# Ledger of designs, part 15: miniprotein binders against Phosphatase IMPL1, chloroplastic (IMPL1)

Target 1, 311 residues: Phosphatase IMPL1, chloroplastic (IMPL1), of Arabidopsis thaliana (Mouse-ear cress) (q94f00)
Amino acid sequence: VLSEVSDQTRYPRIGAKTTGTISPAHLLEVVELAAKTGAEVVMEAVNKPRNITYKGLSDLVTDTDKASEAAILEVVKKNFSDHLILGEEGGIIGDSSSDYLWCIDPLDGTTNFAHGYPSFAVSVGVLYRGNPAAASVVEFVGGPMCWNTRTFSATAGGGALCNGQKIHVSKTDAVERALLITGFGYEHDDAWSTNMELFKEFTDVSRGVRRLGAAAVDMCHVALGIAESYWEYRLKPWDMAAGVLIVEEAGGAVTRMDGGKFSVFDRSVLVSNGVLHPKLLERIAPATENLKSKGIDFSLWFKPEDYHTEL
Below, E stands for the ipSAE of ESMFold2; O stands for the ipSAE of OpenDDE; V2 stands for 0.75 times the mean of E and O plus 0.25 times the DockQ between their complexes.

## First folded at step 11 (miniprotein)

Design W3 (from V10 with K51Y L62I; at its last look DockQ between E and O 0.79; V2 from the best seeds 0.00; counts 0 for: pae E 3.4 > 1.5)
Fold by OpenDDE base, look of step 11:
Structure W3 (fold): chain B 311 residues (1-311), chain A 80 residues (1-80)
Amino acid sequence: as target 1 above (311 residues)
Amino acid sequence: MTPEELLRQAQELMERAYYLDRQGDYEEALELYKEAIELLLQALRLETDPYERRYIERRIEIYMERAERLKEIIEEMKRQ
């Protein structure tokens, strides 16, 4: 039986080569605990009445984000008091000398949450020297009157799980048979316009492109094998740190949208089932290189200055 | 034993179970997760703080999910 050399061999792995002094099992447990704890806060808020003013809805989002992040931070600090944290709301907290960086999105998909649309998550990823070592994403599913969650998790070299069950990317080898996902930031600039053209092109040639509105969810759907790819410009490290590891450990590929080696501090990501990755890059990479040629910044961002990385 | 000591022992068992799972020793890994769950259930019986109780409950959930996966693997191996 020729071992199908998974097309994974074409792209550099983004996962950490080691989890350092902390076991993968211990990191995984704390990442899952942290994400689930944040998700409990979000679950309490999702059931609140949304028949409020736009300001009251904005306040509900902001209060939920902060309360979720605080709950996650408490779990992380309880287990690893010396680790560095990069939260969406809290910024950089902890010891910059730590090899461990926790990237926390307490509520990915805030617009979806606000509207009660069932595509948002709590995302927690831990980096070891800048590479994802463990991850957990708690996705909110169902919607009003039927809210539930599923938990995605992974460790570097440990595989990806959904509710404790091993998951894998799809085997779909044709774009014409693929369900793709993308996202759009709030800035309607050249990067947005470029991704709108990619969205149009891929909508024409695929079974469809979804625009769900939560990056961590979108990556988990690729890891689960219900979608074949996701890409987006200008995600933050907390949007990506968990989801990219989950995709890679599910058997997927992770690159920049130019096809280069990915870091969670990059301003573009393409994740896929691996098999489609070259075909996706044939379209996405030239479009991204064109943005670079126009002077759009693709330098690393939101990297803590004193955080040691082996990128 | 204190809740904290039970949690520590459950952690040690979980770590061993994780390594056994990665080695393909699924039956032994499953037994260690069961033992770890029993220790956490003991801790939960002793813990009175609602926050700490919920923390223990979440750990039980994680270990149960891992144990269930191992049962499915073992059952599939017995069918082959």
Scores: ipSAE 0.390, ipTM 0.771, lowest interface PAE 1.2, mean pLDDT 93
Fold by ESMFold2, look of step 11:
Structure W3 (fold): chain B 311 residues (1-311), chain A 80 residues (1-80)
Amino acid sequence: as target 1 above (311 residues)
Amino acid sequence: MTPEELLRQAQELMERAYYLDRQGDYEEALELYKEAIELLLQALRLETDPYERRYIERRIEIYMERAERLKEIIEEMKRQ
């Protein structure tokens, strides 16, 4: 049976055109190994008590995050000793001129993890000269008494998989039948207020807007076809690098929230099943342009100065 | 063969299997994943370091998932 992927290609591709000297297959295996290794640390931690002091819970989150990161780094270093690594807690690791930058979120959705709410993940992406080349996200599902995982993966040009099975975005072609997802930062500034209005407006015209609390999970749900879109302001590279490739390789569209060409170093993202992307931008892009007119610009905010890109 | 040589050969088979899978050559891809898994099982029988054993086990798990899905695809193709 031949795989059929949507050819709705209104927007520039964000994935790498080549993986350089490392094959897509090899890079894919290592991102999967890394993400699964980090997820083993997180799985051990989900069974620990949550009815404890706030300091004890905060320490559990911090310790789990750091242990997951360390486990992921061991896998990456075992396979690629000279690659650059960008982790949520570790910053940039390495002093080489490598074309490869690993963007690691060892625990995406820390508030959900702390509460035992079943929407958090380990997210590992690798860029080649600034563009996503391979990705894996291990999502935690089920919740207390029922924890399990599923593994999403992708390579640029190789399609997206969940547990080894090819996945595709939904075919939903009307916003009124779409399930949408967004997230909010904790700074209650103009970007936050703008997104609260977008949330309100889209809830009125769609099947609903969810605020689930884990960016990598949200994007994987779009790639899986169980939600139609996800958007958020003020994300960081490790929040986005894996999920955006998985959405694109599942046939979806990826842009900034102003509709411009996306880079993982930007601070806004809109992903969707593709066919809905222009309709979503009709509201989202003007709201984002209004923020830019107030001096709030989301472009290229986190690009490391010492990392070579073709951006 | 050493565990390191077995792991290297398994990677070479995996890379070939991946590209055959991408080209729609599912039966040949499945056979190569099965051969790669056998090499990893042999490496696991020789390895004593708990960390290295778990690393090999994770690789086996990944290849097994791909192989099982290919079996499902091949079965569906036969019904049509």
Scores: ipSAE 0.422, ipTM 0.821, lowest interface PAE 3.4, mean pLDDT 89
ESMFold2 (binder alone), look of step 11: mean pLDDT 86; pTM 0.826

Design W4 (from V10 with L7Q L62I; at its last look DockQ between E and O 0.01; V2 from the best seeds 0.00; counts 0 for: pae O 14.7 > 1.5, placed apart)
Fold by OpenDDE base, look of step 11:
Structure W4 (fold): chain B 311 residues (1-311), chain A 80 residues (1-80)
Amino acid sequence: as target 1 above (311 residues)
Amino acid sequence: MTPEELQRQAQELMERAYYLDRQGDYEEALELYKEAIELLLQALRLETDPKERRYIERRIEIYMERAERLKEIIEEMKRQ
């Protein structure tokens, strides 16, 4: 009895078809080293007292972001001096003629970090011609008095890992049995209001929606199979580049929130275990199309102009 | 314009400025960085998100540093 592999509506793969001239193993080694090096800086800062003024807390966040990014940039530049870099703090750095673009978030979940809440990460993704080729996310877990990390990593076609162990998305096929995740930007506009309504609707029909506050962490939780989906509007390339590859390589699906083909330069993302993806889009896609009809911009953003892409 | 649109336009100007700097067109690159900074200052006035504000502020710092470097290069070239 050939088990009918259910016609899982295969969404377009977002991962690079090739890693170019650099091997997947070599990219993975440097991506993991870069993310871990940034995470060491964050770990030193996470143990600092939080009983400081609002200014002192803001300064601690800013100093940690800058120091983490500097440490990551040193690793990338040492190994690949000619690669293009897109950092949250640093902007565009390097040669625009490179097929490789490093998308770096030195501290995803800055609010959580500031409060000592255990959901933040260092996120490093490398694109080959605009498609994710390798990724690493170092998630901070536990909280005060019990800080630890776990490292997620992936290569295009190589599968996803957590602490060197292969991970997979869940097999949950019903929304009523799903634990979902979403995030919210700080702009309380029509996109925020729309996602609040989606949050309400999915809270009503699912086992719950989590609002963890770190996009890279949220995606890694989907890849780990402890959550079934994550979606958010207006994430930047550095928020998404690592996490989307990790989800896809864990056997998940990645699209725009309208169900269209995803690029890391898109202003919406939906990741899931694949099985739930159509059911999620039944609600998310109409809501996103309504935002487009209101003139909310969903064009590609933060894409380097001279960066060659096969999108 | 939204803060995001202003940031996008500033990004496009920065990319062109960076390209022009790499080509040795320092005067034109400097003007584009100045324009990009003005757009980011407008974005910062509209932006209420603390994370986005920090990003905008950091981009302003970076573009200012690049602009100052270009001024120094232009001044040195005028002395030769």
Scores: ipSAE 0.000, ipTM 0.188, lowest interface PAE 14.7, mean pLDDT 90
Fold by ESMFold2, look of step 11:
Structure W4 (fold): chain B 311 residues (1-311), chain A 80 residues (1-80)
Amino acid sequence: as target 1 above (311 residues)
Amino acid sequence: MTPEELQRQAQELMERAYYLDRQGDYEEALELYKEAIELLLQALRLETDPKERRYIERRIEIYMERAERLKEIIEEMKRQ
C-alpha cells in the first residue's frame, strides 16, 4: 500500500492539485469548524426521546437536518461570503464565478439517526474547480447511553486525520480476509438489482458485506482501516465529496464502479484500501458495464451548469 | 487588540504550524500551535457575544486536538 501511494497511484488522484488562493490550512479549519458546528446541533437531538409518534419522529429528523444545515451555512458564509454551496434542499447558492463549491450533507444516515442506530454523520466537503480540496466528517458512535463523536478531516495532499491523528487504510491484500460495505437506494431499478447480486456474490467470497446506511461513515471506515472497501450506485455529490478525499488521503483508491476516473458528480463510486481495488473491479466493473448497455444513465449529475471545473 | 485581530494573528501562526507539522517538524509546530491557542484564549476573554464566543471555542478545540496528538508523537519518538 505504501509503495503504491509513494511511487504513483494506479488510479488517477481525485483531490485538487492546489487549494487556489485559500491555503490548505485555512480550508481545513473551516471544513472542520462547519462540520463540528453542524454536529453540535445533531448531538443536542441525539438523546431526545424516540418512543413518540411517527409524525413527531419525522419532525425531529427534519428539524435536526434543517438546523444542522443552517449552522453549517453560517460558518461557511462567515468565512467565505461568495463561495458556491450545493445542498439537497436548495440546489446551488452563491457566486457562480467562484472556484469553490461546498458539498454539504447536514445529516448523513437519517434513518439511522431516527432509530438511534450509531451510524450517521455530518459531512462537509469543498471542491476547488471540481476537485475535492478539503473535507471533514463528524461521525456519531456508541449509540444510546454512550453517544460520542470522532472527527475525520483531510486536505488534498495533506493526508487524513481522525481526532487530529494520522490514519491509513488497511493492508489487507485478499478479498477472502476483507470486510466490505455497500448501500442501496430505495428505487428497485436495474442498478438496485445489480447491486443485490454483487452483495450476494461478495458475501460468498469475503469476510462479510455490511449495509450500514451512511455513505460518509462507510468511507471513513475504509480510511480508518477497519473496512477494506465501499461501493454504491447513484450517490449525490454531498454524499461523497468529503469521504472520497478522506479515503484518498489515507492512502486508498477512488474510482467509478466501471473503474474510470471518479468525479464527485458521477453516479457511482468504489473506494478501497487500494491493494484490493483491481480485484473488486473484476466483478464490479463488468456489472456496471452491463447496466450501461441496458441504458442506465451514468452521466454527470448535480454539476452546476456555470461552475467551472478542471475535470 | 480586538478579538478579530487576535484571531487573524492566531490563523497566521496556525498556517505556519500546519506547514511545519506536514514537514515532520513536530516540536516547532507544537510551539506555534500553543502560541495560536494563547491568542485565541485572549480573543475569547475579550469577546462578549455568545455566538462569537462559541466560534472561538471551536477554533481552540481544533488547535488543541492537533497539539495533543503532537505531544503524543514527540513523547513516543523520545522513547524510541
Scores: ipSAE 0.656, ipTM 0.898, lowest interface PAE 1.6, mean pLDDT 90
ESMFold2 (binder alone), look of step 11: mean pLDDT 86; pTM 0.837

Design W5 (from W1 with Y18W; at its last look DockQ between E and O 0.03; V2 from the best seeds 0.00; counts 0 for: pae O 12.5 > 1.5, placed apart)
Fold by OpenDDE base, look of step 11:
Structure W5 (fold): chain B 311 residues (1-311), chain A 80 residues (1-80)
Amino acid sequence: as target 1 above (311 residues)
Amino acid sequence: MTPEELQRQAQELMERAWYLDRQGDYEEALELYKEAIELLLQALRLETDPYERRYIERRIEIYMERAERLKEIIEEMKRQ
C-alpha cells in the first residue's frame, strides 16, 4: 500500500546546507554567547522601576535596545571581525563580501518589556549565504518579582535545544486540538485586517490563538511543542532568523504564508509542527494571495545588496 | 544515476520517512531513512565537487542520527 505521503513534508528546508569554513559548534558557541550577553543587559533593565512617564518608558526601551545591541556586537566582532551584521538599531555593519550575516534583535517584544509583561527575548541568528546556520534566543519568562530566562539554540542539521536539552515540536494533528500563535504589526492596513480575520477564524476552530507580542518567543514556543503554529506578516530578518531555524531543527515546518519557500527576507512567515502545516495553509494561503492581488508588496526586503545568497 | 538524481531520490525518501516518524510509524520510517542513506552513499561515491560532497556527508550524518534514535524508540516500544 503506497501510503499517501501527505503533502506535509514537501516544504523545502530553510536551514543552511553547510556552515562554510566555521564549524556548527563554533558558530553555536558564539551565537549563544552573543544572545546571553545581550540578555544580561536586558535583565539589568527589566528590574528598573517602571513608574516613569510615557517618555521615560520610551527612553528606557530605546536605551535598553541600544545597550543590548552594543553588547551583542562586541561579542560578534571579537570572534568574527569580518562577518556582516544586520541589527535592528545599528543597521548593516561590516564587510558585505562575507558569506556570514548576523541578524540581531537586541530586544524582541519591546511593548512587553516596557510594561513588564513576560514574553520578550534577545534573538541572534547567523546566516550562511542567506540561509540560517545557527541561532540562539534568550526568552524572558515569569514577570515582575520572578524574572528568569531560558535559552533556545539550534544549528542547521544539529537539532534544537532549550537550556541544553533537545526539544521537539508537538505531534498534534488536529486544528481543533491546537494552540496557535500570531502577531500584529503597528500598521493597521489590509494585511492587519486580513490577519485579524485569520485570528477570528482560527480562534473559532482551535483551542485558541495567543497574541504574545514577540516573534522570536512565539517561534520558540512552537519549537518547544507548547504551541502548534505561529504566523505573522511583515517581520524583519532579525525577528525571524533565529526562530525559524529553531522551529525547523525541532522538527517543524517553515514557509511563507502563501506556502512558498521561505527566506528570512520575506514579508510573511508560517511556522508549525509540520503535521498541521497543510491544514493551516488551506486558510492562510488564499488570504495571503488575496493581499498580493490587491497590490500588497511581498517582495524580499532588508536584504543587503552586496550580500551573496544561495536562496 | 547522477549524484543529483540520487540526492533527489534520497530527499523524497527522507520526506516520507519524516512524515511516518511524525505519525509514529517508526519501523517504516527507519527503513526509508536507511534507503535514503544508501542513495546518499552512492551519490558521495560519484560526487567530485568538495562543496556537494560536504553537503551529502552532512545529510548522511543527520539521517544516521535519526535512524539510530528510531532504533532506540522501536526497542523501547518492544520492551513495553
Scores: ipSAE 0.000, ipTM 0.227, lowest interface PAE 12.5, mean pLDDT 90
Fold by ESMFold2, look of step 11:
Structure W5 (fold): chain B 311 residues (1-311), chain A 80 residues (1-80)
Amino acid sequence: as target 1 above (311 residues)
Amino acid sequence: MTPEELQRQAQELMERAWYLDRQGDYEEALELYKEAIELLLQALRLETDPYERRYIERRIEIYMERAERLKEIIEEMKRQ
């Protein structure tokens, strides 16, 4: 009896129930092509000199970001000319009624990229009627003198892969043995202050908390099973769309930081290996409820009205 | 056959290979991935536009990665 309860998923799935009229295999190939194409642009830039003027370094970051985005969009449009793109201001780019919306971060972790610190990625997710249907993240690793990449991918119902190999979240069942990850925005507001307290508290009870600086990378580390959880306030859809599907398809759990049902259009996320999710929420959910009592709401905050969803 | 027709046929084989791969039919999946790669190599030999050539090369890289993973799995199964 207890084994039956322990196998039950307690959190709603966030991935699409189908990939629609495009097969899972086809959608997966295109999302991988798009992410790898953007990553080739970024890889060309990682070995460029960093001992240049500050304006030259800022231009390198901006030019790399724009070139990666252009390369990604070219692949998407070549394969799916009627698909929609989520713009930076939250509007829909495209003039069709397509059910497919692409959420793209062409360079996740721009500060890390600028410094040559080895934690940044290209992140490409596609939604079907508001739910993640396919995803790919190309992670940059190694650092100066030894740059390399790993490619994570998933399709709803198809499992998660790293470099073509199936991956799974960890089986760690105690917080005191867990390696955790979080991130912070640059605004030092109430959400930032709350997460600083969570960071402090979790360093007392776990194997450590990492602050790496790239949301898509952090979620892929949970999916790979080398970390047990990641949480962050004030994210955007392109920060989350790919990583959350990869975690879920690796057997993990995905919620808002209050424990509620997650949508890509929310502004907070907690991902974990699943078994630790309730224990993590014991500290995280009350802290998040305190923010909500102050009028800071992270639920479905960023949902474009001109994109039809089944959320 | 045109490069586009060859790529379309390769996609059909890739979809069948992906299904077999998910079902654990690794040797059959590997043979279909190899056939799909051969079609893409033929498409690459016919294509002259540098952008289209790089696009086909990226497809080949993806299919080769899947095939190499399957080869490793099959070899590990033989050692058991």
Scores: ipSAE 0.377, ipTM 0.802, lowest interface PAE 3.8, mean pLDDT 89
ESMFold2 (binder alone), look of step 11: mean pLDDT 86; pTM 0.837

Design W6 (from W1 with Q11K E65Q; at its last look DockQ between E and O 0.85; V2 from the best seeds 0.00; counts 0 for: pae E 1.504 > 1.5)
Fold by ESMFold2, look of step 11:
Structure W6 (fold): chain B 311 residues (1-311), chain A 80 residues (1-80)
Amino acid sequence: as target 1 above (311 residues)
Amino acid sequence: MTPEELQRQAKELMERAYYLDRQGDYEEALELYKEAIELLLQALRLETDPYERRYIERRIEIYMQRAERLKEIIEEMKRQ
């Protein structure tokens, strides 16, 4: 018997209310199979030499991304031939009338992968009418000479698991005792500059802020309870779809960085252990409102035109 | 029985085991996962295509992990 603290009523839930005609058990198995299949491609690649030229490393990353995505797509199509798929490498494919949209990041943390730095993952989420229904993230850990994986999974309403074990966010109730995580895009625009100031400020008042370089991994660490929060501007649906469900199903909170109701097609995300969410928003939400007042675009993006949602 | 039919039956047992697990019926859920794993092992012995064999192996690994969690829960409950 696992006890779950699921006080999710403070912030609107983002997971699907139903998985439609496909059972939660079936969706869960397929997201896990898909993520594990992609992760096998990535695992084969992590043993390749890293002392090659920059062109050789770039090709390795590109080839691994494409091969992982192809492997994931094969599993999805084997089980659901008509589902809509949104992948980082392959774009949008499938039947636009489908209620199911798969958001796939075949290699989250490509810079880390290229360097052999042990923070990257395969991330597979499936939405039902715009809301996450099932998710799996296979995280790479250990590093050179000791690579291993952990598999995170969740279904809407079904809780979150790591390697089959129920997981929960932390109960840390003060920012000064929190370990926080953020990420930065490579374009140094106003959102980037704002987040650099948030990074500085939170570093001064918490146990530290990590910049690890893999969004799906960062969210899984919040769900696991080893970090208290993760935020980032300008992530794409495939960066977020799996991780946000895993955090929510582990008892965490998920919003936009302005505090509003999160959609996978939004341009900002704040996840946390829930208890800290209001205190984090006290600083993060005004910073985000300031970006809006400067004209930074936070409208939905990457939502397929004909994909029907309940958002 | 073909590998496809054995896998289909294993999926049906897995779906029942999933709902029993959520109901707190851990011993019944564990027995259904064990039965599903046996069907997948039979499917694996009949399957010759390397891709399909690896696909079945992943399913077995997932079900075994779920069964091991249930076994741990059941043993914890017995110590109480």
Scores: ipSAE 0.690, ipTM 0.909, lowest interface PAE 1.5, mean pLDDT 91
Fold by OpenDDE base, look of step 12:
Structure W6 (fold): chain B 311 residues (1-311), chain A 80 residues (1-80)
Amino acid sequence: as target 1 above (311 residues)
Amino acid sequence: MTPEELQRQAKELMERAYYLDRQGDYEEALELYKEAIELLLQALRLETDPYERRYIERRIEIYMQRAERLKEIIEEMKRQ
């Protein structure tokens, strides 16, 4: 009886083995509180009129990002005054000697938010020595006249939840039956061109590729089992830290796009339902190795100086 | 008890409930979440600061969602 090594064991787990001195329960509560607090700020801004000048729209985005981040930071600091924080807007804040690093995206999917297009989120992940320990993502759904939220959360080894209910990745085992997701950065270079070719190729062989425009949302859709995979180049730690844990705890797989062991400080990510992961890498890994051979930088980035990691 | 002490006690119950849930002791975990919610409701009755009130309300919402999940699990186990 060949023990079917569960697809979960094929790739190194990215989740923290321990949460240190703080309980997983306490970390989970605070990440959920933080994300929900930021989401309230975003919800107030979502209902504001969008029929404003381009400058006024840019100001609304920037003001919402900053206000959401400030509200999240207040919750984190209330609970853990000594923890290190890496925010999109605020940068690095706190004590670099902390084993805990909070990766905060106060508004993932700023373009979607600006247009009132559904699919943006507040994303809060906490790392223990560089590995995700707890996560929460508040996704905005519906759109104008029907805005609502759903909350994703996870702890390392605790499973993934959506609105408190346990979630799992899909069991779809064929690419021809898969709904895939990807994203594109603002730099239209070789990495962008490579991902456009991947998008074309996967659009041809799958049920389709979505380009939703919010990395944390995209990962949560994989964790929820409504999509089979997501990949993107050059995401920041705050884009990925929560979503990758939620996927892994939903039973999915997380790697670099070259199939290597993933860190939130990597410049590529592939998440999937696990079962499709090898088939996706057959196409994605050669394309990524080709970029590396051209001298595209895939070194770790946005890792705080002196932050201790067990990667 | 102060609102702060009530919140601290609710946290201790929540932490215990979380471990019981992971052990499969769903009925005991559910009871501790209910007790934690009661403590937070008491804290909310005493709290006058709008920020702290909203913070307590968010904690109640989290614990209620966890409690509802446990009820669903317990009901499913009774049907098997």
Scores: ipSAE 0.786, ipTM 0.930, lowest interface PAE 0.7, mean pLDDT 94
ESMFold2 (binder alone), look of step 11: mean pLDDT 85; pTM 0.822
OpenDDE base, look of step 11: ipSAE 0.778; ipTM 0.927
ESMFold2, look of step 12: ipSAE 0.668; ipTM 0.902
ESMFold2 (binder alone), look of step 12: mean pLDDT 86; pTM 0.830

